# Ledger of designs, part 4: VH-VL binders against o29789

Target 1, 134 residues: o29789
Amino acid sequence: MDEKTLAKMIEAVNKHMPEKTRSLAEMLKEKDPTIRAKDGNEYYIEKRELEFIAQHVDELDWPRFRIPVILEMNDIGGERVIYVRDKLHAEFIKRAFGFDRVLNGILTLYMYELPQIRRKLRTASQVIFRISLK
Key: E = the ipSAE of ESMFold2; O = the ipSAE of OpenDDE; V2 = 0.75 times the mean of E and O plus 0.25 times the DockQ between their complexes.

## First folded at step 1 (VH-VL)

Design i3 (framework fv_imsidolimab; at its last look DockQ between E and O 0.03; V2 from the best seeds 0.00; counts 0 for: pae E 15.8 > 2, off the site)
Fold by ESMFold2, look of step 2:
Structure i3 (fold): chain C 134 residues (1-134), chain A 118 residues (1-118), chain B 112 residues (1-112)
Amino acid sequence: as target 1 above (134 residues)
Amino acid sequence: QVQLVQSGAEVKKPGASVKVSCKASGYTFTDYYMNWVRQAPRQGLEWMGMINPYSGDTRLNQKFKDRVTMTRDTSTSTVYMELSSLRSEDTAVYYCARGDEYLWFDPWGQGTLVTVSS
Amino acid sequence: DIVMTQTPLSLSVTPGQPASISCRSSQSLLHSDGKTYFYWYLHKPGQPPQLLIYEVSNRFSGVPDRFSGSGSGTDFTLKISRVEAEDVGVYYCMQGIHLPYTFGGGTKVEIK
């Protein structure tokens, strides 16, 4: 991919990144929860997705569980993988979906595992693209 | 320099209310929970509750739930603790303390002595 | 509520001698994230409490290495290898895993 096309992809991802994350506990209390993205728009987070997360996260952790769940796509050694770096996100993914593969202490997903997560968390998860090499 | 500065000592009569302030500086105010802890004479430390300065949400010790209100003002980076229907046993030094969801308390404010007497 | 039981209630130690403080919790303090939410604080006269040890055994910034914490599950210990005059005060253990957060009753350390 050329640098110009890559820059446009990075910019597109940045537009949808939240300006600030919000806690699961806070958003569960709201009737129509939203997150403001860096592009200035408010994006709805489906309440059912938050409730699904809550089912798999201890209630004491709800105030510190940040939304959205971050799924970091990396290209490492010619292999495309997904890192889940946030510890609470990783624990949730393991409990909810059964994925437990760890690489260098980081929960690591294969690309073919991503759709299962995205299907359940279309609005409550965010894929980001990062360059990461060993 | 991370710093918590509390309002000055208060003397109150039974049945009154007191509102103690805690002004934060040197860090991003909304990134950390603020806790309130008190110590009555000849007693240990007692956690009263906490507030998420970002959302304003609180979690209160059930012992105080009906008498304590915690609020914040993000424009001044200040949290407040209000204790109502004061009794003599509420005489204590009240501390604010910064923490987060993974909890340790650091720093603590200098403390505010609240004396409840006739 | 999680009960935190400290022993002893007080210690009177000769300078340079070791001291040991125990704390027991009524429930495990090990969280599913792999961390143990257990802390030691020192409350010196005329000062606010100060954090000594976080997550069982980690010394907070500026805490001398004569302080060490250990333990697991429900049983925890703070050791001072050589007590100095500046170590006097009341030591409190604390759990931060379940609301309400609770402190032990305190252990007063004095110099003989």
Scores: ipSAE 0.000, ipTM 0.505, lowest interface PAE 15.8, mean pLDDT 84
Fold by OpenDDE, look of step 2:
Structure i3 (fold): chain C 134 residues (1-134), chain A 118 residues (1-118), chain B 112 residues (1-112)
Amino acid sequence: as target 1 above (134 residues)
Amino acid sequence: QVQLVQSGAEVKKPGASVKVSCKASGYTFTDYYMNWVRQAPRQGLEWMGMINPYSGDTRLNQKFKDRVTMTRDTSTSTVYMELSSLRSEDTAVYYCARGDEYLWFDPWGQGTLVTVSS
Amino acid sequence: DIVMTQTPLSLSVTPGQPASISCRSSQSLLHSDGKTYFYWYLHKPGQPPQLLIYEVSNRFSGVPDRFSGSGSGTDFTLKISRVEAEDVGVYYCMQGIHLPYTFGGGTKVEIK
């Protein structure tokens, strides 16, 4: 990843979760699955990405596996890291990509590790940023 | 309904400052970037910068880095764009535009005409 | 800065006839995440700009299917299959991959 690409990813820190998530099981049954965004639009999820996820998730968990995969950006001590809070998402990421760093009980990724996940999950993952406003 | 409502037209003299407001409604204010885009007469659209209402962080077009300040008030869901050291070339319609997670602009405010004349 | 170049500068079209607008970027707009951060906007007279197409070929909500976007890398095209009176305005392409975000010079579409 080049510096500009990384910068772009960092700049997109105010991304948020879709309005609604859907199960992997449901979406795998559809020819052209979509997710509804908060702006009210529906966005297509690439079937190949869902199939990729399915290859690394137990079939029994397909109904529980929520799409998109949430990659939560956090700022810890001035360093940007990505939390994968969802248990099934975390297990998937471990199995599919080999990332198994756990900090404070949460699967944690560094920014430079994010691109390879995003390439495989261009549409089926979502980077969000959460900060409590006080 | 998502909408952006901007402050009224301004007339300023060269060297003065102008502060344009953009009030957002109909959505979670802090979930989207707010961009500022201007259009001078007979010119195209020009991106000035953006603010993250969540953090208050700004990214500015270097062209305006020394003259533009963007702020937000989360309590009122309002973003402000202040342009200082105004020049005649700053005469333009200024738009705020929401940037969603995919970084496209929608919706746009109705625009604020700023006229700089001696 | 990424330079966006639109052609033609203006276009006069007979209602019902097709129109085509080209936009070229000075560098690729394909991001490493697989998305191409390229957009089309329409600026109608007396209104603020409005989004037409996002990420090259996706019609925004409410945009008629007579509008279509295509292209890749650095070359992009907006097509209107049948131009209507309500399509009059200035069309702008925009790149959203690198700051500062930059627009094309615009293409003015008028009805004959």
Scores: ipSAE 0.022, ipTM 0.626, lowest interface PAE 5.5, mean pLDDT 89
Fold by ESMFold2-Fast, scan of step 1:
Structure i3 (fold): chain C 134 residues (1-134), chain A 118 residues (1-118), chain B 112 residues (1-112)
Amino acid sequence: as target 1 above (134 residues)
Amino acid sequence: QVQLVQSGAEVKKPGASVKVSCKASGYTFTDYYMNWVRQAPRQGLEWMGMINPYSGDTRLNQKFKDRVTMTRDTSTSTVYMELSSLRSEDTAVYYCARGDEYLWFDPWGQGTLVTVSS
Amino acid sequence: DIVMTQTPLSLSVTPGQPASISCRSSQSLLHSDGKTYFYWYLHKPGQPPQLLIYEVSNRFSGVPDRFSGSGSGTDFTLKISRVEAEDVGVYYCMQGIHLPYTFGGGTKVEIK
């Protein structure tokens, strides 16, 4: 990904991150400990909350950016859980925006752009973002 | 029973526009890209473009960019391809084809013959 | 644009005999993810095209094992070990690594 393409993508994320989306994320993290960041490595989010975010954010042409994402689906305690691990480079996140803002925005838009991810979301009860900066 | 059913044959005059439809059934419409590919008589297959049915975003072949429009209607699970300023060279069978996760095409619609003649 | 070149242009085969079709790309079809985005399709008379082989060598669902794909980088081959009457049609290779997606010129297979 080049600098100009990243800047364009960041501008689109800023445009499509409405205030009510941020308010919802804050409310969920406060009331349910499973939705909190775990040592910066994981973000827990309910499928319905992710769908709510996607309903208020326009999709981008993610195939142009080719940001790799690892998807795993497991059943935990009777629930379908999707694990999302991004491969986006940490330096880009830190450089352009605060870490969580860029990562959460990009992953949300990226996930709903990709047909494969939409298929998996049909049966998932939770989505877990795993942030790997190793 | 995943199916793509296209609209019927069209005969158009030079300079006119044609709009071909492709109705999808048997799967979640918004979970797959849809491609348009044409074949003129005695010619090979030619990719025209693709649409993401969820977002409405399109990726068009530059050869057709100025004349082709791709749209969809999620309520009817239908994609449309409109080609304007028709020439005799646009006489072809036009196919819609579902794009799976790795850019191969399956299934294909039955094809729509568009004939451009005076 | 990536140019896909097929040889031969046409092939006449006695039933039960083998057939071999080649496709060459103007640049490598190997992606950084380790996959090669190269496909074979068969276009039978009166039918839409059908997928035969995906990612160089994988037979699509329902495709007989007499069809096999091989190759790497820019040089690819489709082989039919024993041609049957139902195999008549035009074979097309395709690259799916860069837009616009492009097809080879086609190889017509006929029964002698």
Scores: ipSAE 0.007, ipTM 0.565, lowest interface PAE 9.3, mean pLDDT 75
ESMFold2 (binder alone), look of step 2: mean pLDDT 93; pTM 0.937

Design i4 (framework fv_imsidolimab)
Fold by ESMFold2-Fast, scan of step 1:
Structure i4 (fold): chain C 134 residues (1-134), chain A 119 residues (1-119), chain B 112 residues (1-112)
Amino acid sequence: as target 1 above (134 residues)
Amino acid sequence: QVQLVQSGAEVKKPGASVKVSCKASGYTFTSYYMNWVRQAPRQGLEWMGMINPDSGGTRLNQKFKDRVTMTRDTSTSTVYMELSSLRSEDTAVYYCARDSLEYWGFDYWGQGTLVTVSS
Amino acid sequence: DIVMTQTPLSLSVTPGQPASISCRSSQSLLYSDGETYFYWYLHKPGQPPQLLIYEVSNRFSGVPDRFSGSGSGTDFTLKISRVEAEDVGVYYCMQSIELPYTFGGGTKVEIK
């Protein structure tokens, strides 16, 4: 991810959020996933960060409910997937925005792995809907 | 039955390092974060940081980040916390505590390890 | 950092009497997902701390029903309807909405 794209993301975040949420834009700038991934460190995207980016980037239609999103990247076999809490969350994502436009940009920016969350979601008693980005 | 068993008490001189262990059993070690929390005499609880046992990634309290190292050994289901450049104010009981993935809080705690720093 | 303020510092209770302790946070612990990232722990003499209440009002496994948690946003209360000898110890509140996780200063509950 180039610096111009990151700057544009930070600008979009700041434009659509109050002052107190600008820490998200600062967090995006501080999280250079290329450098930290190379050093063996991991970055975790919080549900709120993905929710904000997904809901406000590209000014897509606004559903009335709040939806936490859990993202898993580079699943087994190289497939990029999104795990959501239930069918309603999956329907929201499919209707709210285009995967290729917004989510691929987010995946490129955040190139990291969350293996313990992945395992937990797969064994959870709750129904988890898996959405392939292929 | 979830159990966290910590190493025994340590007495150290100022400037030394201490490495405390926490051995987990009764659950899948790599599926839960592990936190370290300390309590100095007559003081409250203070969060030091956490480790992802699957990846080895850590999140440390800024207050300790220059002196604390957290690691794990998946073959023995053990987490380690090493504190360097010890000072008298580091005298405390150090606890490991398991965290749920949804951050519902610390559901199980180790028995604690007393670290005494004195000349 | 989020500051957690507990009151009172200590409480002496006759067995069977109720007890109430408070915790205030320097900012709201209500997250955009509708959850409130707030917990109560009990630290008994000679034992490690143990989880009592998670997400404001939910009792952890094995916690007696005489314990109840309530509150919202920045103001939280733990109530013990009838204090028993086994309830003595120091009670701590905690937030996990942001790092670093922070604890209240503790409230010591002792029996008269």
Scores: ipSAE 0.005, ipTM 0.522, lowest interface PAE 15.1, mean pLDDT 69

Design i5 (framework fv_imsidolimab)
Fold by ESMFold2-Fast, scan of step 1:
Structure i5 (fold): chain C 134 residues (1-134), chain A 120 residues (1-120), chain B 112 residues (1-112)
Amino acid sequence: as target 1 above (134 residues)
Amino acid sequence: QVQLVQSGAEVKKPGASVKVSCKASGYTFTDYYMNWVRQAPRQGLEWMGMINPSGGSTRLNQKFKDRVTMTRDTSTSTVYMELSSLRSEDTAVYYCARDYEPLWGAFDIWGQGTLVTVSS
Amino acid sequence: DIVMTQTPLSLSVTPGQPASISCRSSQSLLHSDGKTYFYWYLHKPGQPPQLLIYEVSNRFSGVPDRFSGSGSGTDFTLKISRVEAEDVGVYYCMQSIQLPLTFGGGTKVEIK
């Protein structure tokens, strides 16, 4: 994928990004938080995964764009390993945004698409990054 | 009416920095990339870089990468281009230009230009 | 970087006669999406540059029919069927298929 294709894909996604439901701080106060997926339905989100997002959103600008990528998280050997189903999506995210910007894209996807994606997918084929559990 | 209005002319000494502003009006600021293009006396047009006003991400010409910074302020619909370590060769008219969506590279609206003179 | 080479350097035209300007790129400007990322601009003294042609052959809004763009791959031409006084200025080609965006050296069009 070249630079021009990546730029056009990002812009297309930005134009059709769904609106966020409510602030992360508000969701963390709830016993059973939910998130509105792009299909308009409310889905339950595990609080520990919401906390994972919160750990990074406090350090980064809240994402203003959406990257459609399939993502799954597993904790292996004291590390949180984040997988991407498609190698091309992993390369796209890394090249388009760099690591800090990749995380913004992942957070955006998590807010809008991860609940829907998680229902359909059981596995991911590529590792996008690793986080040491401190 | 779509318009880009730039800050006024600047005179700087070698080694100084200059920060040029470009204020957008008449359209949704975050929907279009903004480019910076310069023209030195008796030279052609030279692309410096671009910024996505939505996320603030930039893509810079490698020639200027170590000296140029591009930023934006969404609350005032303004983009900024700061060039440091100025040399006499940086004397030029600097333009901001909107990239027509969805046709990337089609600069449909330009600012009036800002003359930056670098002299001792 | 993609190098854009324009010819001629300058052109003097009698009013009402045609003019032709060429631009050649060091590599193909055709993208896999089927579009060719090539543009023509006109720069008049005292004014900022203005877009004339986008994607090789499409006239931008308000550009007169006397302007036409053609070409493919690496070889492109801008034609003015009948040059008028208001057409004087420096014409630049540009590519946006890859970064950095690059312009040709310019072709100055003058009236005799």
Scores: ipSAE 0.000, ipTM 0.515, lowest interface PAE 17.0, mean pLDDT 71

Design i6 (framework fv_imsidolimab)
Fold by ESMFold2-Fast, scan of step 1:
Structure i6 (fold): chain C 134 residues (1-134), chain A 121 residues (1-121), chain B 112 residues (1-112)
Amino acid sequence: as target 1 above (134 residues)
Amino acid sequence: QVQLVQSGAEVKKPGASVKVSCKASGYTFTSYYMNWVRQAPRQGLEWMGMINPSGGSTRLNQKFKDRVTMTRDTSTSTVYMELSSLRSEDTAVYYCARESYGDLFWGFDYWGQGTLVTVSS
Amino acid sequence: DIVMTQTPLSLSVTPGQPASISCRSSQSLLYSDGKTYFYWYLHKPGQPPQLLIYEVSNRFSGVPDRFSGSGSGTDFTLKISRVEAEDVGVYYCMQSIELPYTFGGGTKVEIK
């Protein structure tokens, strides 16, 4: 995550949840979804991480640029699995996410802030995001 | 056609900061990542990090993340690498290197000439 | 981090003789797109490093055909069919499958 976005998120967390500011800042600085990938094409997002970010999304200036790819979503064993495949129109992305503004914002941030993921999405036939629902 | 021209040699005291520039020409600046790689005397090549000139986002090697900042200026097609809290072991030649992305992927296809940074008391 | 191990550390070659350099990665460099994110670079004295081979076996523009790369997964080889004086320098392998990008320790090639 870039330092400007991280600073805004820290400000938002400090405002609403002061006790969690350090934990979230450390998580965002250290946590690179690519290092959680099992084989370079799977990325993991914890439910608690998603919940903390989602609470503050309306107070953040999230990047709005999206990579237009085909998305398929399945729930498997307590996980939400998002398959990111081939390039596609933004309208399909909205439909695939069920118009979930928060989820789209989070995935857009990850794809924007991680040039490696953006590059792999342009060259790979598929990329998998796993979101723990536990 | 493609050229990466770096700033000149620097001599710094321990604890100082250094900012090295790399000016790109001959291609669309925002279409390629720019990486920074260094080589200390009698050592190998070490990757420091990269910047996406389009958005300005960076990915830094954890070894340097608390001391290195990478930025760019799209109006001058220039990337910068600033290393703070310099130590004698930071004495090295610092290179910028272009990396393709998207459908055409060459790796580090063009490199700057290098900038020698000497840190001595 | 992916560890890249090069052998040998150095070799002295009589001009016109072949040379072979090996590089091994601590994990597979094959990505789901079918590409292997592995490269060879040559660092000549007084010059910046230059790209020789990308994606295991593809010669970069202007690289002589006496250079060839091969390998898969974790085991890679660079061969020079007949070493020329201009080939003197330190050869480095690199991976870009994951961050941080990492280089091998280098193999110094000298002329006898």
Scores: ipSAE 0.000, ipTM 0.510, lowest interface PAE 16.9, mean pLDDT 74

Design i7 (framework fv_imsidolimab)
Fold by ESMFold2-Fast, scan of step 1:
Structure i7 (fold): chain C 134 residues (1-134), chain A 122 residues (1-122), chain B 112 residues (1-112)
Amino acid sequence: as target 1 above (134 residues)
Amino acid sequence: QVQLVQSGAEVKKPGASVKVSCKASGYTFTDYYMNWVRQAPRQGLEWMGMINPSGGSTRLNQKFKDRVTMTRDTSTSTVYMELSSLRSEDTAVYYCARDEYSLWDSGYFDYWGQGTLVTVSS
Amino acid sequence: DIVMTQTPLSLSVTPGQPASISCRSSQSLLHSDGKTYFYWYLHKPGQPPQLLIYEVSNRFSGVPDRFSGSGSGTDFTLKISRVEAEDVGVYYCMQSIQLPYTFGGGTKVEIK
């Protein structure tokens, strides 16, 4: 992956990060917690996923938890390898490329300005992703 | 129809600053990077940098990064390039150029503004 | 920085004859995605530069079929099968695989 492609992907993710105006503790008390996006819409986040985030991000870090950090993306042996800094970002990147529906609210926000990626992933039969921590 | 319309010619003294504008129309402004390229008299084309109109982030050629700033106004679909501490060698025609870059396609300059002549003279 | 070297510096061609312009890069422009990040532009006097060829060999919209691009890795060629008066100008190659983007020094094409 060249620097320009990486920069564009990071910018697209950053643009649509949800605004975190409520504490983790308050959100964890809700049956169906939501996050308000910069576009003004509210998106549901699965409580189990919020609980997972809370295990790794404390109240002090919650307002700063904004994006997956992609350090590098390269093709190795037919695999598209994404290197990230930590486990939380690895989980977000796995979901951002359509692996599952967990964190649907955040995934929607990350992906909605990248419809070409969504279309390519939906039609691609041989796109292989591997997420690595290094 | 895609159009990029730039501001008019400028004459500046050495040490001054110049701010050139480029107004985009005919497409979704935030979907494409915008690049700035210049050409000094009897010289070739030189890339100055680019801006992502969506987030406002920039990537600048190291040669200019201490003197150039790139900004945009999404409400008017306009990008700006400001070059400070002007020298005689900054006399050039400055172009904005749209980058047809996507995650799945290569980057290239598919549409260009008409150019803005900046003359730096004593 | 990737250095782009164009030859010749200038070319005078008889109307209707072919022309050939070369560009060499200091590093391979082939990316692991299988694409080659190489382009040709034409700069006519009094006009902005215009894209002719993208990704080595693809003609941009509206570009006449007498223009063709070829090459791989580090060596690239632009051919004009029959040069017309409207083709006069300076031709530039460019790479976009690595920042900063860099252009060749240009090749001036003139009619005799």
Scores: ipSAE 0.000, ipTM 0.519, lowest interface PAE 16.7, mean pLDDT 72

Design i8 (framework fv_imsidolimab)
Fold by ESMFold2-Fast, scan of step 1:
Structure i8 (fold): chain C 134 residues (1-134), chain A 123 residues (1-123), chain B 112 residues (1-112)
Amino acid sequence: as target 1 above (134 residues)
Amino acid sequence: QVQLVQSGAEVKKPGASVKVSCKASGYTFTSYYMNWVRQAPRQGLEWMGMINPYSGDTRLNQKFKDRVTMTRDTSTSTVYMELSSLRSEDTAVYYCARGYEDILWGDSYFDYWGQGTLVTVSS
Amino acid sequence: DIVMTQTPLSLSVTPGQPASISCRSSQSLLHSDGKTYFYWYLHKPGQPPQLLIYEVSNRFSGVPDRFSGSGSGTDFTLKISRVEAEDVGVYYCMQSTQLPYTFGGGTKVEIK
């Protein structure tokens, strides 16, 4: 996976923010790297998590270099339950289960940024895949 | 109600440029890609490219890459398509079309279309 | 670029009779994500194109059930069980599996 491509995806999600997002190479050089969410908060990413994303994006067989589509997320009885339409995205999320902060940041950005699209997916499409995370 | 309203017909000479506008209303402008599609007389539909109104990022058909520019103005919910170095073959009706093609989703189709703008290139 | 080929070029149909339109792609439209990004649009005289079928077989909101889509890989069909006067126009298939997005050449449906 190209680090420019992943950095562009992160930047596109945060485009409304007044400050530009940093490249993956830049973030890996920082002591405590962060990503900025649409709510204006910064979420810490462990270097190992960032390295995992950079190293394994190619293995995820990403069509059109897109972030996994998440239809809905609930916390039920202490378990985090994520619903996705795409089987490939379900496998990606399962593989990233050890990186909850990154996953939560992506979920927050997606749900906040695209509420209209999320609503349409929920009403127009059947939820096919369910993932339980602890 | 979703509505896409395009600018009026244009007549241009070969070598000139044309800029067509598409004003969106009835939905969150920045949540959907906007596509541009044209149809020359007696020809089929041809995809020109798309713009993400949130980021301003574009993906263009290579056939038009060196002549087409797509931009948007979020304050007026308007998308623009500018085509330069016009030729007689560019005579066509140009449509804007809202798509679900988004960076985060991956699905794409055109659900709402503008009324079309006729661009005539003649000498 | 993926080439989309439609047959027939035109159809003249008596109202109430069925119609069938085919579309073939130069390569498989099955994406690595398991989805097939294939669509049918109708371009009526004096109106902009309108979406009929998305992702091979799903009818778009408001589209009558007399329209049905089917197919897989490289071979797709649109069927109209009983053609009505309002169905006159040019039908286009489209793919968005690969950039650039491409359309078929169109099939004109006429009624007397």
Scores: ipSAE 0.000, ipTM 0.510, lowest interface PAE 13.8, mean pLDDT 71

Design i9 (framework fv_imsidolimab)
Fold by ESMFold2-Fast, scan of step 1:
Structure i9 (fold): chain C 134 residues (1-134), chain A 124 residues (1-124), chain B 112 residues (1-112)
Amino acid sequence: as target 1 above (134 residues)
Amino acid sequence: QVQLVQSGAEVKKPGASVKVSCKASGYTFTDYYMNWVRQAPRQGLEWMGMINPSGGSTRLNQKFKDRVTMTRDTSTSTVYMELSSLRSEDTAVYYCARESGEDYLFGSYGMDVWGQGTLVTVSS
Amino acid sequence: DIVMTQTPLSLSVTPGQPASISCRSSQSLLHSDGKTYFYWYLHKPGQPPQLLIYEVSNRFSGVPDRFSGSGSGTDFTLKISRVEAEDVGVYYCMQSIQLPYTFGGGTKVEIK
């Protein structure tokens, strides 16, 4: 993501979004953003991963969309796996990515539960949605 | 007026294939996922799968995975469900049903608009 | 697959009297996002199924207020405060938290 695009996203979020999403826009400015998960532990999220997600948000729809809060991201096999904190962030990712195949990859979205049961959510039957992305 | 109009009744022999259509009108076709649900005589409702009309990607019930194909044509706002290797147990009314949610969220409201149904009879 | 169990199988109601239908799921339908992926549908004779209740207790647009849904986790109830002749049909519960989507076996409501 180039700096001009990121700056426009942050401006739009700060101007037209709730306080919660403006805080997330500020996190995009940090070198090593940290997310506090449901279990109280803090996870380091790569800034480039947040920027990658942001690239798929339509600037014209900023007042409608929320910036996702990502608790964990990794690649498993051919899948990009994203864990999100809550319903608002899951809603945003669903709308940003949909079911469509993009870049011949697979994006799997999991709603985060307690860390002890997180693996159970990774079964295909427990996925909120699964799309092809990269 | 939001409406889903399905193709007419079909009579098929065992081993044949059937292709049912569902034409959408009154809303933006690519903004909503489309489900297919069937009901055999004296049985309950059974989910077959869904399609994203925007990109054409599908999620299919494993029970039908090897026999069902779901496609769409955005130029005519039509979704298709093709079921192959028909058996007498496939005799059922087949419905298309739009899945909507607040702000076009997948899965939020469930299936809010249904087609009128297409009776498929499989008999020798 | 999540199994949805409905009771009773059928019931006959005098017009104006209340009716109650239950549905139980084999696992919780509450997601970590705080949403419960549970619905009620009505299948009237000669018509396609119609959505009555979404997310446990929310009436869909145009559904009369005599219909109400309640419940949590794995146990859900649909109540009709005053059954009308137009309410005859088969009622189905459904879950969409896990693929495949699954329906209950149905409850047939008839007028006595």
Scores: ipSAE 0.000, ipTM 0.518, lowest interface PAE 14.9, mean pLDDT 69

